# Designs tried in a protein design chat: VH-VL binders against Large ribosomal subunit protein uL10m (mRpL10). Part 195

Target 1, 224 residues: Large ribosomal subunit protein uL10m (mRpL10), of Drosophila melanogaster (Fruit fly) (q9vpl3)
Amino acid sequence: RGKINIQRPKAPHYERARVVAVTQPKYPELPKAKSCFKTRAERTQQQQENPYNEIIAREVRNWLDHSRLVAFFHLSSITADDIFRVRVQLHKQNLHLKSYGSKIIEQAVKNTRYEAIVPLFHSNHCIVFSPDPEKTAALLRIVRRVPQMVLLGGIVEETMLSRNQLVAYAQMPGLHAVQAQLVQTLSQAPGHLIQQLQAHQNSFVQVLDVHAKNQMNEETPKST
Below, E stands for the ipSAE of ESMFold2; O stands for the ipSAE of OpenDDE; V2 stands for 0.75 times the mean of E and O plus 0.25 times the DockQ between their complexes.

## First folded at step 12 (VH-VL)

Design gh13 (from gc99 with light chain V29I; framework fv_anetumab; at its last look DockQ between E and O 0.31; V2 from the best seeds 0.62)
Fold by ESMFold2, look of step 12:
Structure gh13 (fold): chain C 224 residues (1-224), chain A 119 residues (1-119), chain B 111 residues (1-111)
Amino acid sequence: as target 1 above (224 residues)
Amino acid sequence: QVELVQSGAEVKKPGESLKISCKGSGYSFTEYWIGWVRQAPGKGLEWMGIIDPSDSYTRYSPSFQGQVTISADKSISTAYLQWSSLKASDTAMYYCARQWDYSFPLDYWGQGTLVTVSS
Amino acid sequence: DIALTQPASVSGSPGQSITISCTGTSSDIGSHNYVSWYQQHPGKAPKLMIYDNSNRPSGVSNRFSGSKSGNTASLTISGLQAEDEADYYCSSYDSSSTWVVFGGGTKLTVL
């Protein structure tokens, strides 16, 4: 009876309040808030539990293995709201801001070529991971405006770079444009020259790796 | 090849306005910040503040907040420092310099602009 | 908010070595290795001599060297020459105030 529907034009007041309470945004935010506000005692206990530290160290190794861009920062005192805003801004660019205990970082890089980075973690720090090395310029542009984050250096394509080298890398023309130019050159070059270009490219990458590693090793004893 | 060229010396009276310039060349102007440094006669260097020319993000040292305005016109690769009403205490040498961020050095400096404010 | 402390003046004879100190706190010099040194001749703009504690830009003589220990950075000039007579400023980023700070400057006189 069409008029029957008019007798119930609106949902009961109690039913609306019940549904609204269940769907409030606060529920989706609670799990994240709990994780972000660990007490100092809980943080200390985390550092003392060997099996838990190894699980977190494996997480760090996984980030290192899957990130073609890693950047290290010294972190000064910063409010939870400010660091959250920075994390959101970075996340929009596929840049993942993480913070781990110094012992966990040391465990994560033990027996790897990255052991040379351990002195960078003697003070308060944070790390940004990304699978996209072309995001280096975006990373630096964002972090430059965060006075509490001071760039220490990074890893790009498994090559350790000083902070000055990382800035220089960010200023180079886009890697995709360089790759497109190389493909165009190969289309024009004889087969012998194509083989020579591939060999020179590999040699260039190798020279950068040796230079960056030697420079970081030379700087480590003098810096601290 | 990086060069910062500043506008010429200025002699002004108290109460007058002034805008001095710093033009960058030999690099991508919007890629680096421009910082301003004051040196009062016979005194040391004081960092005044910076501008990111790409979008005019600015930040001032507290000593200079409200005392000057820093601006830029990226279309002509030029940064500016300006006063709405000069005081005798504004007499100083003013340098612009290039800086990547707060923790990086001021690697290239302009030649300086001497501002003299006297009655 | 803590200024960097430099001696007001230092002097040396040609051929000698001298060291200029720059003392700060854990928030500026002690917290990171990014001290810069600038040379300023009379009437000239400052020139970057040392960055990141001990690195020299291209064109700067290897007679200039920098180091840091704790909260004190040092600029050492070996084999003094008359052209080294100038004012020298240290600079760093102060993480507590989040601004760039300069030392008060040191006048080097070559006797």
Scores: ipSAE 0.594, ipTM 0.814, lowest interface PAE 1.8, mean pLDDT 78
Fold by OpenDDE, look of step 12:
Structure gh13 (fold): chain C 224 residues (1-224), chain A 119 residues (1-119), chain B 111 residues (1-111)
Amino acid sequence: as target 1 above (224 residues)
Amino acid sequence: QVELVQSGAEVKKPGESLKISCKGSGYSFTEYWIGWVRQAPGKGLEWMGIIDPSDSYTRYSPSFQGQVTISADKSISTAYLQWSSLKASDTAMYYCARQWDYSFPLDYWGQGTLVTVSS
Amino acid sequence: DIALTQPASVSGSPGQSITISCTGTSSDIGSHNYVSWYQQHPGKAPKLMIYDNSNRPSGVSNRFSGSKSGNTASLTISGLQAEDEADYYCSSYDSSSTWVVFGGGTKLTVL
């Protein structure tokens, strides 16, 4: 009774082997999971010049042209949920958080006054837009609490600002506040000036009176 | 002029509690954050954490999470670093520094507080 | 502990230029994170010398300059003076880990 060599099973009969070969489920080679680690930046670089990119680029230009406040941020390891929360907070202040690929940004700002922002978009980034430059302080207050958002700089009233300049701008009293203070100061100044002018006049009159009195006393002849 | 003044040197025993202070002046205390940095004897700088004095929002480095408590009293422009139970390994110089946010530099530093924990 | 890498020591003669390197990773220096440099004299608090890679605070000598390329930041001190003898630390914010990191420090000796 030949010991069935379970370690080297005899090759199945040719016909059986054919059937097994044909019936073996050809599992589609699982697409080599392209390592999900391609940065959003790398994925956006591979996006072929799609007519869709032009549409998005126009949108970006539109946002830039109609915004008086634009802030640029680097994003690192932020979850969709966190982004959503930040977006909601910003939205309550009429601040609009948008994210675009670097290529789209490049296309959008090519041959425009905004071309200088291109170097800021080498990684994952987001942009916050606002029609109101007075919202700069509010914006910064919100984003400071998001550790994954790093301020890179911004545009305020068509002026490009570094991150430090943007912070400084936010700390400045609003133009209206400064104007109001100036008006108040100026409104108080006339009273003080008038008082000072009057004080000098009064002192001068007093000196003249004293002089006049002294002269009158000298002219009174001692009638011996 | 911006200045941070820290409390004086402390000598403590293991197991004792300690609270050191950092008082800011020359700027709006609530507009900037305060970071704390540890420097063990002969060692480098270690960032411990940061606080927003405006509402006492606090964040710690993982190494210091649960080991210390950072707090602030904005009414007197003072930040605090405290231990509930000191260890010998807590012996170090502790610095407070002004920092606008996480990504901004520590631009002004206190003079440091030396904490010595010995049996 | 994810620390930035600095040489332990650097030396130079008065009047020379020296450079201190600070090497990080793609998640810290290699990203859009900003590098700062601090000077610390013995028994003194650190002083900010360079911020945002290459900017000098008011009052800092123009002999100090900073640069960043790839994952490496550099502090250059030109016209070395005796007073420059100190420990120097680089620092960066790691936005992925969400904390500030320091280099190990470099002792500068003026010969």
Scores: ipSAE 0.854, ipTM 0.931, lowest interface PAE 0.6, mean pLDDT 87
ESMFold2 (binder alone), look of step 12: mean pLDDT 91; pTM 0.936

Design gh14 (from gc99 with light chain D94E; framework fv_anetumab; at its last look DockQ between E and O 0.32; V2 from the best seeds 0.63)
Fold by ESMFold2, look of step 12:
Structure gh14 (fold): chain C 224 residues (1-224), chain A 119 residues (1-119), chain B 111 residues (1-111)
Amino acid sequence: as target 1 above (224 residues)
Amino acid sequence: QVELVQSGAEVKKPGESLKISCKGSGYSFTEYWIGWVRQAPGKGLEWMGIIDPSDSYTRYSPSFQGQVTISADKSISTAYLQWSSLKASDTAMYYCARQWDYSFPLDYWGQGTLVTVSS
Amino acid sequence: DIALTQPASVSGSPGQSITISCTGTSSDVGSHNYVSWYQQHPGKAPKLMIYDNSNRPSGVSNRFSGSKSGNTASLTISGLQAEDEADYYCSSYESSSTWVVFGGGTKLTVL
């Protein structure tokens, strides 16, 4: 009849084309022994696995390149229901829970500055990716109630952070709060240092507000 | 700068109730958990449990489940440890300490509250 | 009850190096279990000396070092001084049951 037969002729035609290539003596070196055939079958399987592994490795590389927040966890035994609940909870915050084989991670980060993460993947693990580094606090709030996920460390804005540094990063307040906290930390310093830091910061803010070109910011590290 | 200040020593009789406090300052109180640690006279440290002050998420060590109640009032940056009926074996020093989660250290400790239970 | 085993006491002379061990009887000390060490002088609250197996908090002397190998964590104090005389506790996390465990403690005596 109709539509079904179209697909079947293509499949036999494809198989016939492969058989014709093998059965004709186009190969001066013909198959010689059963051990050779087993070796060829193993090579074919290996070759097939290599293309699949590279596709997955590229996915990991794309996540690493497009995520400004990456967190690494050791994963203890966890039920499918529990991990699904965690994945949904993280997804609501634009946090993407993934798991990959250590060999795929190694392929993904080969010849990159992230090659140092490979040892983290010797044991059972998972990774959380996000384009939003400001979601670090939300991530940590969620996972610290998931005892099966033990934080190992992370990458924030292309910087490798220990797990303690990641926690510290998550607590950093906005620009005004950072300035106020710096003043409080320096409250034991001489008064002119505090005034100089406050004046410099206010001048920097004024330049940003008035001019799109931030030339004054380039000179800021050299003052005081 | 981070400081945990506990309520003063208590002398109680068996069967009485007690609620001791731990007030945190110098940090955002709801960003960290508060853990409680017991130390009986001449004995070692025992972790009792934790609370997340932001929403009162609470967990207990198996040894203390049902033995004490941990609570918090985030509006005054204070965590509590409470007994409904004290026993002589509850005589101990009790510490509160700040903790990010179960796998992180107890980085800042209160000065301790000595609880003595005797007739 | 406590699952981490420490020696009850250790002693050393000033200037020596000493090591206090902390051995798990379960999965308390493993590849991804973080160990902390605390120092406690008589009548005082414990003080964090080592966290995450080998890190020192700000203000802790570099004479204190931590390490972990297999199921055993170690606290090493080099250049032993009189003020090091105290009780020392290791601590770890039991992920399967969601609680923190302390070792039984080790009394360090400086001779």
Scores: ipSAE 0.627, ipTM 0.823, lowest interface PAE 1.6, mean pLDDT 77
Fold by OpenDDE, look of step 12:
Structure gh14 (fold): chain C 224 residues (1-224), chain A 119 residues (1-119), chain B 111 residues (1-111)
Amino acid sequence: as target 1 above (224 residues)
Amino acid sequence: QVELVQSGAEVKKPGESLKISCKGSGYSFTEYWIGWVRQAPGKGLEWMGIIDPSDSYTRYSPSFQGQVTISADKSISTAYLQWSSLKASDTAMYYCARQWDYSFPLDYWGQGTLVTVSS
Amino acid sequence: DIALTQPASVSGSPGQSITISCTGTSSDVGSHNYVSWYQQHPGKAPKLMIYDNSNRPSGVSNRFSGSKSGNTASLTISGLQAEDEADYYCSSYESSSTWVVFGGGTKLTVL
């Protein structure tokens, strides 16, 4: 009784082998899991010049042209949920958080006054837009609480500001507040000036009166 | 001029509680955050955590989470670092420093508070 | 763990230029991580010398300069003086870790 060599099974009969070969489920080669680690930046670089990119680029330009406040942020390891929460907070202040690929930004700002922002977009980024530059302080207050958002810089009233300059700008009293203070100060100044002028006049009159009295006393002849 | 003044040196025993202070002046105390940094004897700097004095928002480094409590009293422009139960390993110099946010530098430092925990 | 690596010690003669390196282990250090440098004399609090890779605070000597290339930040001290003898720490905020990290420190000796 020939020991069935279970380690080297005899090749099946030719016909059986054919049937097995044909009936073997050809499992589609699992797409080599493209390592999920391609940074959003790398994915955006591979996006072929799609007519869609032009549309988005126009949108970006439109936002830039109509915004008086633009802030640029680096995003690191932030969840969709966290972004959503931040977006909601910003939206309540009429601040609009947008995210675009680096290529789209480059296309959008090419040959424009905004071309200088391109170097800021080397990684994951987001942009916050606002029509109101007075919202800078509010914006910074919100984003400071988001550790995954790093301020890179911004544009305020068509002026490019570093991150430090933007912070300094936010700390400045609003133009209207400063103007109001100036007006108040100026409005108080006339009163003080008038008082000072009057004080000098009064002192002068007093000195003259004293002089006049002294002269009158000297002219009274001692009638012996 | 911006200045941070810390409380004096402390000598404590293991198991005792401690609260040290950092008073800020020369700037709007609520506009900047206060960070705390530990430096063990002969060792480097360790960031412990940070507080926003405006509403007492606080964040800790993982190494210090649950080990210390950072607080602030904005009415007197003072930040605090406290321990509920000191350990010998807590012996170190502790610095407070002004920091606008996480990504900004520690631009002004207190003089430091030496805490010695010995049996 | 994100770590910043510094040489333990650097030495130089008066008038020379020395450079202290700070190398991050994170691939993200090359992007928008801002590096700061602090000087600490014995028994004194640290002092900010460089922020945002290359900016000097007011009152800091122009002999101190900072740069960053890739994952390495560098502090250069030109015209070395005896008073420059101190410990130097680099620091960076890692947005991925969401906390501030210090380097191990470099002791600068002026010979």
Scores: ipSAE 0.847, ipTM 0.925, lowest interface PAE 0.6, mean pLDDT 87
ESMFold2 (binder alone), look of step 12: mean pLDDT 90; pTM 0.931

Design gh15 (from gc99 with light chain D94G; framework fv_anetumab; at its last look DockQ between E and O 0.04; V2 from the best seeds 0.00; counts 0 for: pae E 10.9 > 2, placed apart)
Fold by ESMFold2, look of step 12:
Structure gh15 (fold): chain C 224 residues (1-224), chain A 119 residues (1-119), chain B 111 residues (1-111)
Amino acid sequence: as target 1 above (224 residues)
Amino acid sequence: QVELVQSGAEVKKPGESLKISCKGSGYSFTEYWIGWVRQAPGKGLEWMGIIDPSDSYTRYSPSFQGQVTISADKSISTAYLQWSSLKASDTAMYYCARQWDYSFPLDYWGQGTLVTVSS
Amino acid sequence: DIALTQPASVSGSPGQSITISCTGTSSDVGSHNYVSWYQQHPGKAPKLMIYDNSNRPSGVSNRFSGSKSGNTASLTISGLQAEDEADYYCSSYGSSSTWVVFGGGTKLTVL
């Protein structure tokens, strides 16, 4: 019962069927038995993947839609204990480490602007999702101590960034720091503008004073 | 502006208890851990241990395990270092410092608390 | 047991370059252990000068640089100045016993 499942997993047959279907030329009726082998393997694969793929693809789509930070990594061999500790460290920063098959990713981003990410998932990979793009620096700091995770690039605020662009983004001040810098800059600019306006007002008042004193010169001599 | 402010200098006798504090400001206190470092007079730096204020997870250097207690109160952004019974050998300067976790650098340091234990 | 060995003292003249070494024992310093360097003037708290072997925090002079090769880290101070006279500590962490270790410290004297 359980021994039969161990000896004949479905994966090797369906891998072979894909290669055979691509490389085999079409032959007359004698090859028909071998074409049935190809069709059955493809049919089994399609049926098994569709219901589970759709559920997981919706999960991926939901993460992509609700995450302002998404980072893609190539994943080398790593122990389950090591990756678990990394996942815990990331989770404390609201960073969520996930991994999905390439077919699931393709289905999740189908007919969206994110279709370009599919080739990144052809090899061993992991993805980090977060609603908080300010955590990009924290993400890169944690991952720097994990040589098995190699940054490929990411998405920040719905913009695709390369590896180097994402690193540069992480070195910039956070949103609150940028807002503080902006407030300070605006305070300096209005002060300069107010001073210039006051200078023009003072000049206008002086012109009016000269005009009024010129009228007084018609009655009594005075000069301003 | 990230700042760590420690409690003032202490003069104690052997056998007395002591609790010194480190208050963090200018950042999210629970986002970072607080480490404690000892420096005996004329000696080098010794890392004592660290605490995650978000859940009170602690880790001690083997030399200090069971010798001190590290704690935190996240509601007032304060970490503590505590002795139940001081020894003369506890005379030292004690620093708190911010770390992401124990594998990251001590990026901001408190001013230090001098503890003197003498008769 | 992790140990980081530094020379007890180093001296140099103003304008020279000086290098301080930090060597780990074979027991717990490997290629992925990161080293940090701290400067401490008398009576003051230490200051982070270099982290992750070679990175310089904002506000630290570019005269300070760090490197690591194998189990040996180095702090280099170029264009030596009088205010560089201080104690310098390296630090790292254990690969299997995750706690922090400081080196014994190096007293830099500017002649």
Scores: ipSAE 0.006, ipTM 0.459, lowest interface PAE 10.9, mean pLDDT 75
Fold by OpenDDE, look of step 12:
Order: sequence, then structure tokens, then C-alpha cells
Structure gh15 (fold): chain C 224 residues (1-224), chain A 119 residues (1-119), chain B 111 residues (1-111)
Amino acid sequence: as target 1 above (224 residues)
Amino acid sequence: QVELVQSGAEVKKPGESLKISCKGSGYSFTEYWIGWVRQAPGKGLEWMGIIDPSDSYTRYSPSFQGQVTISADKSISTAYLQWSSLKASDTAMYYCARQWDYSFPLDYWGQGTLVTVSS
Amino acid sequence: DIALTQPASVSGSPGQSITISCTGTSSDVGSHNYVSWYQQHPGKAPKLMIYDNSNRPSGVSNRFSGSKSGNTASLTISGLQAEDEADYYCSSYGSSSTWVVFGGGTKLTVL
């Protein structure tokens, strides 16, 4: 009685093998989950000149043209949740956080005054836009607590600033504050001038009075 | 001129508590953060943590988390580093330094506070 | 963990140029990490010499220069002087760094 080799079953009859081959559920090869590790940079490189890219590029240009404050950030290992939280905080200050691919940025700023920003976009980046340059301090206050956001630089009032310059700008008293101080200083100046003028006049009158008194004392003849 | 002045040298025994101070002047104290750096005798620099004096937001290096407490009193422009229970291994020079945020350098340093913990 | 490696010691003669290297182990050092350099004389607090890879703070001699290429930052001291004898530390900050990391330090001896 031949030991049925359970480990190597005899190949089924040809007809049975055909039926089994046809009836085997072809499980769709689970698309090899392309490891999510393709860096956003790699995904952006594969974005063929899609009409869609042109639309987005126009959007970027529009943001740049209408923003008086633009800040550029490098994103390092930031989660979607963290980004969302930051976005919400920024939004409350009328600051708009956007992320675009490097190619889109290049396309958007090509042959424009913003072309100099292209070198800033070598990795994962985001841009914050604002119509109000006075929000620079608020922006920095928020992002300072986000270690995954690294300030690279910005544009304020059409002037490109380094990260250090942007920080310095944020520390400057607002134009209005400076103007207010100036007005205050100017408003105090007349008072001081008047006081100084009056002081001199008073001093002069005092000297005259003393002189007059001395003259009166000399004219009193000692009657004998 | 920006200046950070730290409290004087301390000699303590193991198990004792200690609080050292760093007073900032010459700048807006609440606009910059204060970091603390440890340097054991003959060793390199170790970043301990950082504080935002404006609201006392604090972050520690993993190596120092739970080992020390960093605090600040913005009313007197002073940052603090404190231990609840000192160890002999805490013997080191401690520096405070000004830092804008995590992505900026330590641009101004205090003179250091020597802490000696001996039995 | 971002580790910065420095040579333990470097020496040079007066008037020479020397370079101290700082090499990071993290692939992130090559991207947007900033490197700073600190000088520390014996018994003194560290002093910032270079920040953001190549920038000099006000008051720092132009003999000190910084550069970064890939994962390696370099501090170059030209026209070496006796006063330059000190310990030098590199530090990395910026991208992915929740905390400041220092190199092990380099002792510079002026012969």
C-alpha cells in the first residue's frame, strides 16, 4: 500500500488541473502599496506638465501679488495633524498657510520678480501669505512653537528678507507706533520750547529787578 | 548691550535642592527664549532645555526631562534652573543663553554657574 | 539621534589656516539644518562665532569663516593667532531638531 506522500501530492489529472487553474480566484495583486515614503519631492517630480499645474501656478502668483507678507518655511517631519493645528492658528490671524510643489513654484515665479525664491524650495516647504505686514510678529510667535517649521525667509512689502531680517523686522515698532511716537515727541517740543523761552524771560526780569532795587538803595541820600 | 548674569557658584550635598538664576538685560526679555546648557568638568556642552519667558512655555532635552525644572519670572527678567534632589553627577558648569527659538543659535551666554555636589 | 562628530584636537602654527570639521550622522543634516560654531576659552563661557552655517555675528573677526557641504560643516580660522587657542563646538539646529545638539568639541592648539 504505497504511502500517500501528503507532502508532494501527485499532480492532479490534466483535466482537473485545468479546472483548478481556471477556478482559482485571481486575487487582484494588492497594488503593492507604493511605500508612502516617496518624499513629497519625488511625487512632485512626477507631476507631468499637467494643465492643472498651470492653474495652481497661477494661484501661487496671485497669492504672491496680493500678499504684503510672505514667509517661507521648511517642513521637517511634520504630521498632518500638526500642520492642521498650525493652519488653524494662523487662520485666526488672517494668515494663510499653503504648500506647493517645487515645480509649481518654479513655474509660478518664472520671469517674475519672485524668481529669487526658487532656491528655497528644495525640500518640503510651506508658504504663509498675509495681506498685512504687521502680522509678521504674530506669525513668528505662532511658528516659533512649531519646531518642525523652520523659517527660511520672506517677502515684506515687496522686499525679500532673510530669516534674520524678518525676525528683526518683526521686532521693530510698527510704523504707526513710530509715527505716534514722533507725533508725541513733536507735540512736546513746543511746550519745552515755551518753557525754555519763559525761563529766560523770567531770569531776565529777575536780574532787572535786582538792578532796580540796587539803584534805589544808592539814591537814598543819607540825610544827616 | 545684551547681558545675561547668572547667580554665583553653589556647593551642595547630594539630596539637597537647588535653584540657580539667570537675569537678562539689554533686550526685551520676553521676545527671546532662554536655554540652559550643562558642561561637566572636562566635558562638552549639553543642551538641557529652553523656556519662553512670555508664557513659560518650556521644552526639555530627553536626557534632562524630569531631571530639572526650568522656569522664568518675566517681571524681573529672570530665568531659573532648579533641582529637587541633587546628585553627584550634577556637578557641572551651567550656562544660560539667549535663543530666539529652536531654529536659531545661542547668541548670548551667561558667565556660567558652577554647581558642585559633594558628599 | 543627531550626533555631530568633531575631531578631538587640531593644531596649527601662528599665521596658518586651520579647519575644524563637524559631521552629522543624520541624512537631515544635508537639507535645512543650520550649524553654529562656538568658541570657548578655559574657564569662560562659550561665544558664538558662526551662525546659520556661514554668518558672523557682529564683533567676530573675519578670520573666522563657516561653510557647509552635505553633512559636513567646517569652521576655518585664517591667520591663526595665539588667542585662538580654545575649544570649539559645533551645534546643529533647525530641521527635525526638537533640541539643540552640540558636537563633542575640538581643542585647538596654537603651536
Scores: ipSAE 0.786, ipTM 0.887, lowest interface PAE 0.8, mean pLDDT 86
ESMFold2 (binder alone), look of step 12: mean pLDDT 90; pTM 0.933

